# Miniprotein binders against Uncharacterized protein MJ1027, part 12

Target 1, 377 residues: Uncharacterized protein MJ1027, of Methanocaldococcus jannaschii (q58433)
Amino acid sequence: MLFMKYEGEIAIGPVHPTMLEPHRLRLFIEDEIIKEAELVIGVNYRGIELIMEGLPPEKISILSEKICGICSHIHVWCNVTVTERGCDIEVPERAEYIRAIVEELERLHSHMLLFGHAFEVLGFETMAFRAFMIREPIMQILGEITGGRAQYSCPIIGGIRPRCNIKESKIPALLERLEKFEENLKKLLERTVNDPMIMSRIKDVGVLDKKTAKKLHALGPTARGSGIHSDMRKMGQVPVYDNFEFEEIVFDDGDVFSRLAVRFYECFESVKIIRQGLKDLPNLDKRIYNPNYELKEFKPIDVYNEAQRGQVYYSYGLDENGRVRQVKIRTPTATNLACMEAILPGHHVSDAELIIASCDPCFTCTDRMIVVKENKI
Key: E = the ipSAE of ESMFold2; O = the ipSAE of OpenDDE; V2 = 0.75 times the mean of E and O plus 0.25 times the DockQ between their complexes.

## First folded at step 7 (miniprotein)

Design FC2 (from FA with K7R V8F L16F K21Y A24I M26F E37T A54V E76T; at its last look DockQ between E and O 0.01; V2 from the best seeds 0.00; counts 0 for: pae E 14.0 > 1.5, pTM E .679 < .8, placed apart)
Fold by ESMFold2, look of step 8:
Structure FC2 (fold): chain B 377 residues (1-377), chain A 81 residues (1-81)
Amino acid sequence: as target 1 above (377 residues)
Amino acid sequence: GSKVTIRFESDDPEFFERLIYWLIRFAEKLGGEVEYTIKDGKVKITVEGLPPEVKELLAEFARYIAELLGVEVEITVEKGS
């Protein structure tokens, strides 16, 4: 017996010199059916960790901002928060609220980008266009608040940049723009779930059952699509979120539909958080920065937040000279790709990009090569 | 032997030198024989003994460091025989 296999590689994430080697998925295919998948783990963030070692924490914010192009504010939040907690630095409540508003705006634009990518992978170009158009107003709001586009973060040690303060006079217009976004998001959801051609491509595809998701320690919407509670915002890791009424979104079927549905409904929860935060701002003290902090030595501490892809983890300490030591940064990408590796066998190769995209590995997944591999008996 | 030669110049010595020493350690971890001078914000790094694909990786790393520093970099990759 002679079996023909096709081998394809999908590169994950942008190519950065500090990463050295991106993650890859090798697919071994017979008659266009995936027979096995092999995750080749790259050295993620190791280069950036080494660069950060021994720097003052104020100078590493630029590096944190560049780690992830679609979640840069959360990465900078993690960096400043390690130092703030380790040095017992008071952060004004208004700054914490604005940080959360910006982080939830980041979640909105990131989820909309994923929806557009998923529709493109499926060939539904009109729906992809709609997703990108709905996303654009959120990007405009972020640019108005932060002065930059995605790569311009809001947090600084002890508060927020003065430009990021949200003027009370702007709040009514922001609320109106948010309402229009919510209306358009609802229409997009209705069009998606009422389209049998779209649903046939995402329902019951790429199933990650709850038992497997637990065993492999799935994170973020990947875990929550399989019935697992995993949101760091609900686990006390980001205390400002205790002030907002919102729900952790969980689906049970573990298919592509469920992972996308988690993200769709998380957008509605993000709108709720932003609306509550904007309405509360006029009642908060006006301080946005603590200028009177002193760095002190501390042993490494752990900080967690919930990016759109799941848990982001930062750990470091400061030495006696205020220099960052023992840097560790973790994101959910490798773990969630391992989950996809486990479930890809048995699927048609045409579903591979969609299944992988459904855990949001920075949407840069491409087939870099297809190698026809002949195995002799 | 063939070489990769990397040159930077900057007047921000403390931040600059730390990133440059990181690049030197990285080249050594890749198996390179490294010679360097760092004086008054001028840097020359020469690395020998790397495979061709690793030489290009090191060159790209140096460009990334230059971008972070906001400086220009001159890189020469010599072919080995």
Scores: ipSAE 0.000, ipTM 0.276, lowest interface PAE 14.0, mean pLDDT 79
Fold by OpenDDE base, look of step 8:
Structure FC2 (fold): chain B 377 residues (1-377), chain A 81 residues (1-81)
Amino acid sequence: as target 1 above (377 residues)
Amino acid sequence: GSKVTIRFESDDPEFFERLIYWLIRFAEKLGGEVEYTIKDGKVKITVEGLPPEVKELLAEFARYIAELLGVEVEITVEKGS
C-alpha cells in the first residue's frame, strides 16, 4: 500500500444530481491527520420543494420516489401520509401493515448494503461479499411484493397499489426466507465480533459523544449509536407500529462500532416486525385501498417517519384547487454528516472513509472520493 | 494459478445481473483475472490466478448464487500446470 502522503484536500461526496442532499465533505489534511472537515450541502432540497409546489399530491409522490434509490418507499409513505392526514383519509389497516412490512424490508437491505460497504472500506472483501449475498434474499422478497423494480411504488393516497398486496399463500415462503436471512445475519455478526482486526478498526474510532450528537441533532442509528433515543416508530409518529413488539436498539459508546452495531441488532427487530405483520395479515380485512375520499384544503402539517438513516420529515398543505403548497422535506443525512464533520478532525486520514460510512450516507451517490493534492509550492 | 470455471443459467435478469456483477467483482478483488460471457441468461465465468485458498470461497459463493436463483451451477477447478 503506497502511503500516499495525503497533504491537501480530500473531497468525499455524491455525484448523482438526483439526490435531495448532494453533500461534499472536504477534508483538510496535514501530516496524514485531518485538521478540518467542511460539509458542503447542495441546494437540491429547495429545488425539489419548488418543483413540487403547485402540483397535485399524486404527482409529488412520483417525484418523491426519485429522491433516493435506497429509501424510495419511506419518502413515498411520508408523502402520502401528509395528504391522508390533511384530508382525513382512512387508510385500510392491511395497507398500513404492508407499508410497514415493505419499510422494514427496505431497512434490512439498506443495512446489509452498509455492512458490505463498511467491510470493503476495512479491506475485508470476504465479509463484504457475504453481506451483499445475505442482502439478496431481502431484495427477492421486495421484488415479489412490489413487482421487482427498485422503485416499489407501494403507497398511494388511500392505501397501496394492488400489485403490492401480499397473498396469504406466499406468507410461509416469505417466513422461511426471513428465517434463513436471520440465521445468516447471526453468523455474520459472530464472525465480525470475533475478528480482532475488524474490532480494532471500529472500536474507539470516530467517537460522537452524546452531548455533541444532541447539539448537532443526530438522528436515527447515528443518534442511537451515541445513546440517544431517536426512533419515530417508538415516538407514536407512525401508528401502525403500535401493533408490533420490537425494541429500539441503542448503544452508548458513540464510535463506529456502536453505529454499526445499532444497525446490526435492529435488523433482528425488523425481522420480528415483518414476522408479526405477516402473521396478522390473514386476519385483517382484505381492503387495501380506500377509493372514497375527497381532497380538501388544509394548512401544512408535519409528518414524520423513520427511514433506515433516521427521521424523515414531510410537510405541505393543499390549496382550494388541490395543489400542494409550502412543501418542506428533510432527511437525516445532512445532520448526521454534520456530526461526522465535527468528529473527523484529529483522526488519521485512513479512518475518514469509515467514519463517514458509519453514518450511512447514500452510497449510491458517494462513489467518488476525489483526492485533491495541494502542491506545496 | 488454478483456473476456475463457473457456469449457470437464469431467467431472472435483474437479480442475475447483479449477482454476477458481485461475483466478478469479488473474484477480481481476490486477485483473479476474470473473463466472462453473458448471453441469453447463460453465464460462463473463468477466473485465473486465484490463490488455492480462495478457490473454495469462490465456489461457495457460486453455489449460493445458484441456490438463490433456483438454478444449477457447474464449477470446474483446473490445477494450473
Scores: ipSAE 0.327, ipTM 0.742, lowest interface PAE 1.8, mean pLDDT 85
ESMFold2 (binder alone), alone request of step 7: mean pLDDT 73; pTM 0.673
ESMFold2 (binder alone), look of step 8: mean pLDDT 72; pTM 0.653

Design FC3 (from FC1 with S10G G32A L50V)
Amino acid sequence: GSKVTIKFEGDDPEFLERLILWLIYMAEKLGAEVTYEIKDGKVTITVEGVPPEVKELLAEFARYIAELFGVEVTIEVEKGS
ESMFold2 (binder alone), alone request of step 7: mean pLDDT 70; pTM 0.604

Design FC4 (from FA with V8F A24I A54V L69F)
Amino acid sequence: GSKVTIKFESDDPEFLERLIKWLIRMAEKLGGEVEYEIKDGKVKITVEGLPPEVKELLAEFARYIAELFGVEVEIEVEKGS
ESMFold2 (binder alone), alone request of step 7: mean pLDDT 73; pTM 0.654

Design FD1
Amino acid sequence: SKVEITIKVESDDPEFLERLILWLIYMLKEAAEKLGGEVEVTYEIKDGKVRIEVTVEGLPPEVKEKLAELLAEFARYIAELFGVEVRVEIEVEK
ESMFold2 (binder alone), alone request of step 7: mean pLDDT 64; pTM 0.529

Design FH1 (from FC4 with F15W R18E L19Y W22L M26L L57E F61L R63E Y64F L68M)
Amino acid sequence: GSKVTIKFESDDPEWLEEYIKLLIRLAEKLGGEVEYEIKDGKVKITVEGLPPEVKEELAELAEFIAEMFGVEVEIEVEKGS
ESMFold2 (binder alone), alone request of step 7: mean pLDDT 71; pTM 0.633

Design FH2 (from FH1 with E35T K44T M68E F69Y E74T)
Amino acid sequence: GSKVTIKFESDDPEWLEEYIKLLIRLAEKLGGEVTYEIKDGKVTITVEGLPPEVKEELAELAEFIAEEYGVEVTIEVEKGS
ESMFold2 (binder alone), alone request of step 7: mean pLDDT 69; pTM 0.613

Design FH3
Amino acid sequence: SKVEITIKFESDDPELLKEWLEEYIKLLIRLAEKLGGEVEVTYEIKDGKVRIEVTVEGLPPEVKEELAELAEFIAEMLEYLLGVEVRVEIEVEK
ESMFold2 (binder alone), alone request of step 7: mean pLDDT 68; pTM 0.578

Design HA1
Amino acid sequence: SKTIEVEVRDGKVRITIKVESDDPKEILRALLELYEAAWELFLKTGDPEVMEALYEIEELLFKLLEAAEKLGVKVTIEIRNGELTVTIE
ESMFold2 (binder alone), alone request of step 7: mean pLDDT 61; pTM 0.475

Design HA2
Amino acid sequence: SKTIEVEVEVRDGKVRIEITIKVESDDPKEILRALLELYEAAWELFLKTGDPEVMEALYEIEELLFKLLEAAEKLGVKVTIEIEIRNGELTVEVTIE
ESMFold2 (binder alone), alone request of step 7: mean pLDDT 56; pTM 0.442

Design HA3
Amino acid sequence: SKEIEVEVDGVRIEIKVESDDPKEILRALLELYEAAWELFLKTGDPEVMEALYEIEELLFKLLEAAEKLGVKVEIEINGLKVEIE
ESMFold2 (binder alone), alone request of step 7: mean pLDDT 60; pTM 0.480

Design HA4
Amino acid sequence: SKTIEVEVRDGKVRITIKVEGLPKEILRALLELYEAAWELFLKTGDPEVMEALYEIEELLFKLLEAAEKLGGEVTIEIRNGELTVTIE
ESMFold2 (binder alone), alone request of step 7: mean pLDDT 58; pTM 0.391

Design HA5
Amino acid sequence: SKEIEVEVDGVRIEIKVEGLPKEILRALLELYEAAWELFLKTGDPEVMEALYEIEELLFKLLEAAEKLGGEVKIEINGLKVEIE
ESMFold2 (binder alone), alone request of step 7: mean pLDDT 57; pTM 0.429

Design HA6
Amino acid sequence: SKTIEVEVEVRDGKVRIEITIKVEGLPKEILRALLELYEAAWELFLKTGDPEVMEALYEIEELLFKLLEAAEKLGGEVTIEIEIRNGELTVEVTIE
ESMFold2 (binder alone), alone request of step 7: mean pLDDT 56; pTM 0.419

Design HB1
Amino acid sequence: SPKEILRALLELYEAAWELFLKLGVEVRIEVDGIKVEIEVKNGKVRIKIEIDGVKIEVEVESDDPEEVMEALYEIEELLFKLLEAAEKLLES
ESMFold2 (binder alone), alone request of step 7: mean pLDDT 61; pTM 0.452

Design HB2
Amino acid sequence: SPKEILRALLELYEAAWELFLKTGAKVEVRIEVDGIKVEIEVKNGKVRIKIEIDGVKIEVEGLPPEVMEALYEIEELLFKLLEAAEKLLES
ESMFold2 (binder alone), alone request of step 7: mean pLDDT 68; pTM 0.584

Design T10 (from T8 with Q14K F38L H42Y M62L M70L; at its last look DockQ between E and O 0.27; V2 from the best seeds 0.00; counts 0 for: pae E 14.3 > 1.5, pTM E .791 < .8)
Fold by OpenDDE base, look of step 8:
Structure T10 (fold): chain B 377 residues (1-377), chain A 94 residues (1-94)
Amino acid sequence: as target 1 above (377 residues)
Amino acid sequence: STVKIEVEVETNGKTTRFEYEVKSPRELLEVLWRLEKLLEEYGVEKLEVTVETDDPELVEFLAEFIEYILREYGFKEVRIEYEGNKLEIRAEKE
């Protein structure tokens, strides 16, 4: 075993204990070239699963919301869906529509965060700020619908919270904000694709070939950037999406460009979904919550949804006492990061952060203790 | 670009001052999110934000962004003053 003398070790990635999936990537470098990459993923899900074990399903929803600041909605939605399916609870169509709308809004704002981060990594600070500005209309819409910008708490067992009901009178204003977002996104796309400096840094860099992506079980936009169809919304796992016309965005080249492009173009699809949802809402039954359900015992049921990063999986059963059992939660982050780990070798160290960012690891930006010098006057 | 952000908030008659040195766009977002969280969790009655940066485009961005946040959290009167690379925002809840 030729012990390659590594010239240096660089730790890349968000290392925060509050992250759902704290990860540290260790890069072993020789002559500025990555020779080996080691991803250390903190197993936080097992801890959460253990905490959830034996709790009522309503309490699990509260816990699931706290799991991820950026993906809070999808976690709660998946969670309640397990109980709903297991107990044969009818969810009003309006509630499912709103759940989908909020999810696509969550997708949009998350992608904008990624774009901002990618531009930052590339040294295009102005473009990073622009991406963050473009995100604001989406945050506004989320705030108006859910009453909160970070914690939406929209899904509950049997439907949605009353505060999350989208009033018809608000739809025009929401559409206007969405239009503003879309226009700005188009401008950002145009600027990005027409900048040869940006394009040279992301094309043919960090190539995840289709074979490797399949082998390592890439998910979501990471898989789709490598020519793999991977969208639970299109696979019939989330029935409400059958009401919407949208395309699964797939690119074949498997590079950083492709992974970013998937997300850019699927933003437009998310906008289409939201528009369709908002258009249909006035014609749906006004019920947003089914109060007439009974919890019953059921064996663990698999529930899938498509987060901004890819497939999310929730599974649990309910025992005779209405307590959850055999909780399993899987997110796409670990799998997608493993894909990045696999392709990092051979790349220049300066590309490492961009390659990692291109799979959109969960950056809980909110919990970084910035050293605040609190001067209490 | 180095961004210095000072946030002074008054809550229940107490003034708290926060100072941030931002070295990256990500750190800037974190500060802004903290500001938002502060406004959400605490009954902030008065707020003053001062931003110093060498990027004029960033000043405009921050002005718009902070104004938006303040308005979303119920601040009706938002005064924005910017000159060159310095931004000062003052807001009070009526």
Scores: ipSAE 0.027, ipTM 0.549, lowest interface PAE 3.3, mean pLDDT 83
Fold by ESMFold2, look of step 8:
Structure T10 (fold): chain B 377 residues (1-377), chain A 94 residues (1-94)
Amino acid sequence: as target 1 above (377 residues)
Amino acid sequence: STVKIEVEVETNGKTTRFEYEVKSPRELLEVLWRLEKLLEEYGVEKLEVTVETDDPELVEFLAEFIEYILREYGFKEVRIEYEGNKLEIRAEKE
């Protein structure tokens, strides 16, 4: 009789044409129980930072958009903010409002995609269909505002692109579409929490306790599902959000349910933010960009923002020739995967995809690779 | 569970028919995206969509979603009919 050890490998993140190695989470399995998980980092942020070194800041925006296909707006927003703060460039209030509205729309569609993926992994096909259908109107709104559904570029240094200005005549229709989305989201939430079969699969599964979450520096909904208060929008890092009434959503149990629940309730908060922003737009100055600025030399400036997965960090300076120097970029993906690496041992292999999905959107949804190897010890 | 979707479009008197057997939520998204692109690119004047699924609540949601798309692309006369597990949507630009 052989002692059987399984090694599984889950590819996480899209494969960029110039990057052939996604993040990988290797599972060492014995009798269908995960004995060890090993995170192998595929995206080389040091390499990306080196490529950006010496480029003009406008070129950094193009590259930063490609770092994450589902959260490209937040990366572009962070990048332009570094230059804007370093060069003391005034950004019109209307532009900051629209940047926030687009980010919250991005948060909505990203959370809905995660819900659909989680339901798929659990085998609840009809719930997955519902999640994806509820998501689609948000994608349409984003396409109308930005011209792109997955890759879009709204912020520019000093403002937003003119195509991204929200016509005031369209606001009533946008508000009505948001109301419908909110109604459907409530129905989805009610169906989820009132289904004992769904709840039995997500409660008390994949628990990340608060102590471990702090030790491994969990971010975003992963951290907030484990009782950690950390949201850059509430911590004074993104000033435009001071104009909106919304709540930080925190759960304490640290299970898959808690991480999903954080995201469900964050969607309602995002709707509140978007609604307030849209209603305020007619009362704001009509300028959407400041064309009268000069780039100047500055020492590295730190910028933080809150993507749907958590904190995004950008830092760089400009030299006397307007070229970026000392580039540093950090995203929450690798940190949150490290949390999953820590908690996966001891779980049945059938729970692995669910646990991983609960901390990271569906980077593996179209390019997923699960490699299970039989190992003889 | 399987979702069957038939799409028949008429453009300049030419009728084109597409049939999809959708076995996953992601395949459904692809079909809906293709429908939107077809409406965007081809000047469709008449459309018929038939959906058959064993999830009746999904039928209602799809009807609302497809009607929304059609009205955004200028279809003012949208007729929706339900027959058991089948949904028929007929639309014309008039």
Scores: ipSAE 0.000, ipTM 0.320, lowest interface PAE 14.3, mean pLDDT 80
ESMFold2 (binder alone), alone request of step 7: mean pLDDT 80; pTM 0.778
ESMFold2 (binder alone), look of step 8: mean pLDDT 80; pTM 0.777

Design T11 (from T9 with V59A A63I F75Y K76T)
Amino acid sequence: STVKITVRVETNGQTTRFTYEVKSPRELLEVLWRLEKFLEEHGAEKLTVTVETDDPELAEFMIEFIEYIMREYGYTEVRITYEGNKLTIRAEKE
ESMFold2 (binder alone), alone request of step 7: mean pLDDT 75; pTM 0.714

Design T8 (from T7 with Y16T S23K E26R L36E)
Amino acid sequence: STVKIEVEVETNGQTTRFEYEVKSPRELLEVLWRLEKFLEEHGVEKLEVTVETDDPELVEFMAEFIEYIMREYGFKEVRIEYEGNKLEIRAEKE
ESMFold2 (binder alone), alone request of step 7: mean pLDDT 75; pTM 0.719

Design T9 (from T8 with E6T E8R E19T V44A E48T E81T E88T)
Amino acid sequence: STVKITVRVETNGQTTRFTYEVKSPRELLEVLWRLEKFLEEHGAEKLTVTVETDDPELVEFMAEFIEYIMREYGFKEVRITYEGNKLTIRAEKE
ESMFold2 (binder alone), alone request of step 7: mean pLDDT 78; pTM 0.774

Design W1
Amino acid sequence: SDEDVKRLLQIAERLLDAIQRLMEKAKKTGDDEVKEELKEILRALLKLYELAWELFLKTGDPEVMEALYEIEELLFKLLEAAEKLLESGDPEIVRQILELARELIETIKRLKE
ESMFold2 (binder alone), alone request of step 7: mean pLDDT 69; pTM 0.629

Design W2 (at its last look DockQ between E and O 0.42; V2 from the best seeds 0.00; counts 0 for: pae E 13.0 > 1.5, pTM E .529 < .8, copied fold)
Fold by ESMFold2, look of step 8:
Structure W2 (fold): chain B 377 residues (1-377), chain A 99 residues (1-99)
Amino acid sequence: as target 1 above (377 residues)
Amino acid sequence: SDEDVKRLLQIAERLLDEIQRTGDKEILRALLKLYELAWELFLKTGDPEVMEALYEIEELLFKLLEAAEKLLESGDPEIVRQILELARELIETIKRLKE
């Protein structure tokens, strides 16, 4: 019997002209059913790690900022933390609070972007635009705090940039804007879970069972949607979060719904964290930067944090001349895409884009392509 | 400023003109643009009265989005009338900002 084989490619991830290639997910399709999926990793970090070798740690922050356009803050935060811990640099409490507030704002806008994209993939365009409208005030808050539309570079070694200090007089307005965001998010969630057409497309679709998620080392909401506790903020890896009351969100079913639901409820937890942080700021010492530090030689130190997509890992040391050595950077995207690769076979091709999107692989590459190849017998 | 209010009014009136046609993407883009401009106006002034007016405009824009969703689902002529009423209310709210 002759078999028809189709190959489709989806380009996923950042497109940087000089450093990184997007991930590619190749689909082998017969009669609209995915028979096999193959992930071609574009982002391996070896190239950028090599560029970082031998540079001063301050220059690593600049490069870290460029790794991801929608998660640049977490990369810069991880980088400065490596040097801070290795050199025993004391960071003011206010600076750590503001670092966390900015990260949680990043989590909010990133999750909203994913919801918008997921709705677009499903063909629910007005829901997608609602998500984008709800997202915009968060983007504006980030721009106000960080001082620039394009760059979020808030952390610096020893603190935060002075621009990023949140003035006490601004806090009431920020809290009110968060309240409005929370109200709109609640409405979006209600509309989603009460829409049978939406639910039929996301419930029981793209199931990543707990055993497979563990075997393939799923991270972040991808892991937490499959019943795995994985949040670095709850595992003592990011000490400032010990000051905030929030819950790790975990669902057990491992479907697209579960991965999205983790993100929906994480947004409510992020609002809780930001609100608590903003309310605490007036009671904190006003220092935002420690100018009294010296760089010193140290052996590689491991730093972990929880990005919107899961665990981010930075490691390096400083040599005797204050130069960065043995750089290692890991993000969750490649691992989570490998989980999607493993579960795609057997699904209808119309579900492929949704399943892939549900692990939130960087959306800065918006190109999608289908490659039709000759059938070979 | 007066220029920002004028620009916001221009886009709102364009939305009113566009309602005579079926087309969710153009209506949705106009709604998103109005929302972005309303936030820009607030940031420029910082005036508490502008903030309260911004939230009125925000509520109207989400009502317009809801009405646009229903129009896409049904094409019901009554929904077009509802959208026209909301758009008119939006324009009057924006005009109030000059005062």
Scores: ipSAE 0.000, ipTM 0.388, lowest interface PAE 13.0, mean pLDDT 78
Fold by OpenDDE base, look of step 8:
Formats: structure tokens, sequence, C-alpha cells
Structure W2 (fold): chain B 377 residues (1-377), chain A 99 residues (1-99)
């Protein structure tokens, strides 16, 4: 049985130069069928953890913004939350609302980016274009809130940056843009689900069963696509979300369709959260930052949040000198990619890219899929 | 910047030419490029008037995409005419950004 080693690098998105170790997926293929998949995840976060060690918490926030170009906000938010909890720092309610609004906007643009990419992989260029077009208003809103910077840099210890304060006068325009976004998203959804060619490529493909998903610790939409409840916002880990009515979107079939569908319908829930947040903002105290805090020594504290890809984890302590110690960062990408690695065997090689894409690996966190064909010596 | 608007106009004019000369895939690519550039301009601008015009451009781009999709499906000359009209409207909208 000639195991053809196909060493092909499938670039899963643009290689961001900040990635020290490329994530490599090796596919062992026989007769165009994947027999084995090996995912080597370069643990980029370990390097960052080491750099963070011994730094002031304010400097760690700057580093956390650089971890992921697509999900920078959630990293910063988790980071500052560790210090806030460890030091018993009160965060103004308005600041937490804005943090949540920005997070849901980040979720929206990230999901739209994934949809665009998925359609490209499927060969539906028009649909890809539509998805990217629909994404742009969200990026616009983010730009307006954050002051037009590519990096949001919204959370700081004790609140948010003043430039990220959403003025009441801007709320009507933001709501109008969200309405337009939601309308366009609905049209995209309708077009997608009614296209039998698209549906045939994503239904019953790349099935992650619930048992395997649990075993491998799937997170976020990847877990939810396999019928597993996994949302830190609903598990009381992010208290500000208790102010909002929204649903956790769960599908049971565990296929590519289910993972994509979770994200599609979750976009509507994100819009609901943003609308509620914007509605409540005028009635909240105007304070956006608590300057009256003191850093104190504390042992490592576990902080969870829900990124677009799933659970993000930050933990560290502060020593007597106000320096960060024992930094641990976990992202959902590693476990979700491991799930895709586990289900790739038995699939045609042409489905590999789509299956991997369906867990939404951070394109800035995943460098290269290498197909390794072993020549039989 | 005036240069950015000129570039946007140039791409829109190219799009119009491509619609007149070439097949469906090139139209989509041109629309994508135009959208990317319009979006870059949007991110760079803090001018409310420019932002309004960019919203109009976006709306026209969506209509162009829909028309282009229909053209791909039917090849109907009437759809080609619609695309050309939308492209002209887009050009005029972009020209207003220069003012």
Amino acid sequence: as target 1 above (377 residues)
Amino acid sequence: SDEDVKRLLQIAERLLDEIQRTGDKEILRALLKLYELAWELFLKTGDPEVMEALYEIEELLFKLLEAAEKLLESGDPEIVRQILELARELIETIKRLKE
C-alpha cells in the first residue's frame, strides 16, 4: 500500500508575521482519502506568557492586543479582568457595557470573515464577496467606536479608554447600520440555505459527534455545532451579559453545516445584544473609568470569556512589587483544531480545507497545513 | 485624500469598462477591488459628508453585486443595462466625493 506523502502546505489564511511557530497540519492520503491527520500547533501563547512574566499588568495589556489580529479585544478584556478581580477594582457599568458591545461587534466581523472564506473554499466567489461586503459596516462601527484605529484597544484596567465611549448622539446611526447589517445577513442566510450545491458540500461532511467533541474538549461554536452547551456568557463567567436577553445557539448534527449555522444564527443574537446595550447606555452612569484603584498582591485567578471561537482563558497573579506572575493563556483554537484533526480521516482530501475552516482557526494563529505523503522506503 | 478619491474613481471607471467588454468573473473582481478601496477610504475618513457618500457607494455596490449575480444566471441584456446604469450612478456618487 503506497502511502503517497503529499507534502502540500495548505495555507489556512494569511500568515501573520507575528506567529513564531507555524501551525502545521500533515495529511496522510491514500487514494485521495485522508487516512491520518497530524496537527502540529505551535503554542504561540507560551512565548507570550514568558514575555509577560514579571511585567506590570498595564504592559501586559499591550502585549495581549498583539496576540491575535482578529480577536484582540477579547484578549485585552480577559487580561484586564484578571487584575480587576485580583485587586477588587470596581469597573463602571458603562465600561462593561461598551466592552460587551465591542466584543459582539468583533464576533460579527469575525463570523462574516469566516463565511467569506468558507464560500471561497467552496468556490462560490459571489457569496464570498457578499459576505465580505456585509462585514464592512461592522468594521465601520468598530472604527467609529475605537477612533478609527485598526486595534480597538478599548479595555484598560478599571474601565475603557475615553475614545471608546459611545456618545448618545451616535446611537441612532449605529442602530441604523446594525439594521442594515441584519437585513443583509438574513438575505445571505436565505440564499445559502436554499442553494442545494452549497448545502450538499457542507451537510453530513466533517461530522464531529458529541462524544468525540466532549472527549477532545471542543469549545465555542465548534462544541455548540455538536450539541454541547459551551458559552461562558451563559455560564455566569462574564457578568455584564446578565443584562442582555439572548440565546445560546446549538445544533446537534456536528457537521460543517452545523458549525457554520451556529455562527450564522449567533450573529443575530450578537445584534440583539448590541441593540440592548445601546438602548441601556443612555440610562447608565456616565463614568467609564475608575481611577481610584490600588494594585495589590494576589495569587493567580482564573478568568474566562467567550471569544468568537469559544472560551478564552487568562490567569496570572501579582507579586508584592506589582509584577505579573504565573501567566497562563488558553485559546479555543488548539482544542477545536484537534477536533478537526480527529474527524479528517475518512474524508476526501478536497474536503479537508473546508472541514478545518469550519472550526474557524485563527488565521493569524494558524500558519500552514502541510500534507505529508510518506514515500514507502 | 484627493488621491484616494481619484483612485476610487479610476477603479469605478475600469469597472464600467470591464462590464462593457468582459465576462461575469471579471465584473465581480472589479467590484471586490472597488469595495476594498471604498472601505479603506471609509476607515481613513472622519468627514461626515464623505461617510455619507461612502454609504451610498456601498449601497450601489450591493445593487451591482445583485445585478451581476442575475447576469451570471440569465445573461439577460436588460441586466447588463441595469449594471451599466448602476455603475454610472456609482461614478457620479464618487465624483461628489471630490467636491
Scores: ipSAE 0.000, ipTM 0.234, lowest interface PAE 11.5, mean pLDDT 81
ESMFold2 (binder alone), alone request of step 7: mean pLDDT 70; pTM 0.639
ESMFold2 (binder alone), look of step 8: mean pLDDT 71; pTM 0.644

Design W4 (from W2, 13 letters changed)
Amino acid sequence: SDEDVKRLLQIAERLLDEIQRTGDKEILRALLKLYELAWELFLKTGDPEVMEALYEIEELLFKLLEAAEKLLESGDPEKVREIIDLAEKLLQEIRELLK
ESMFold2 (binder alone), alone request of step 7: mean pLDDT 62; pTM 0.469

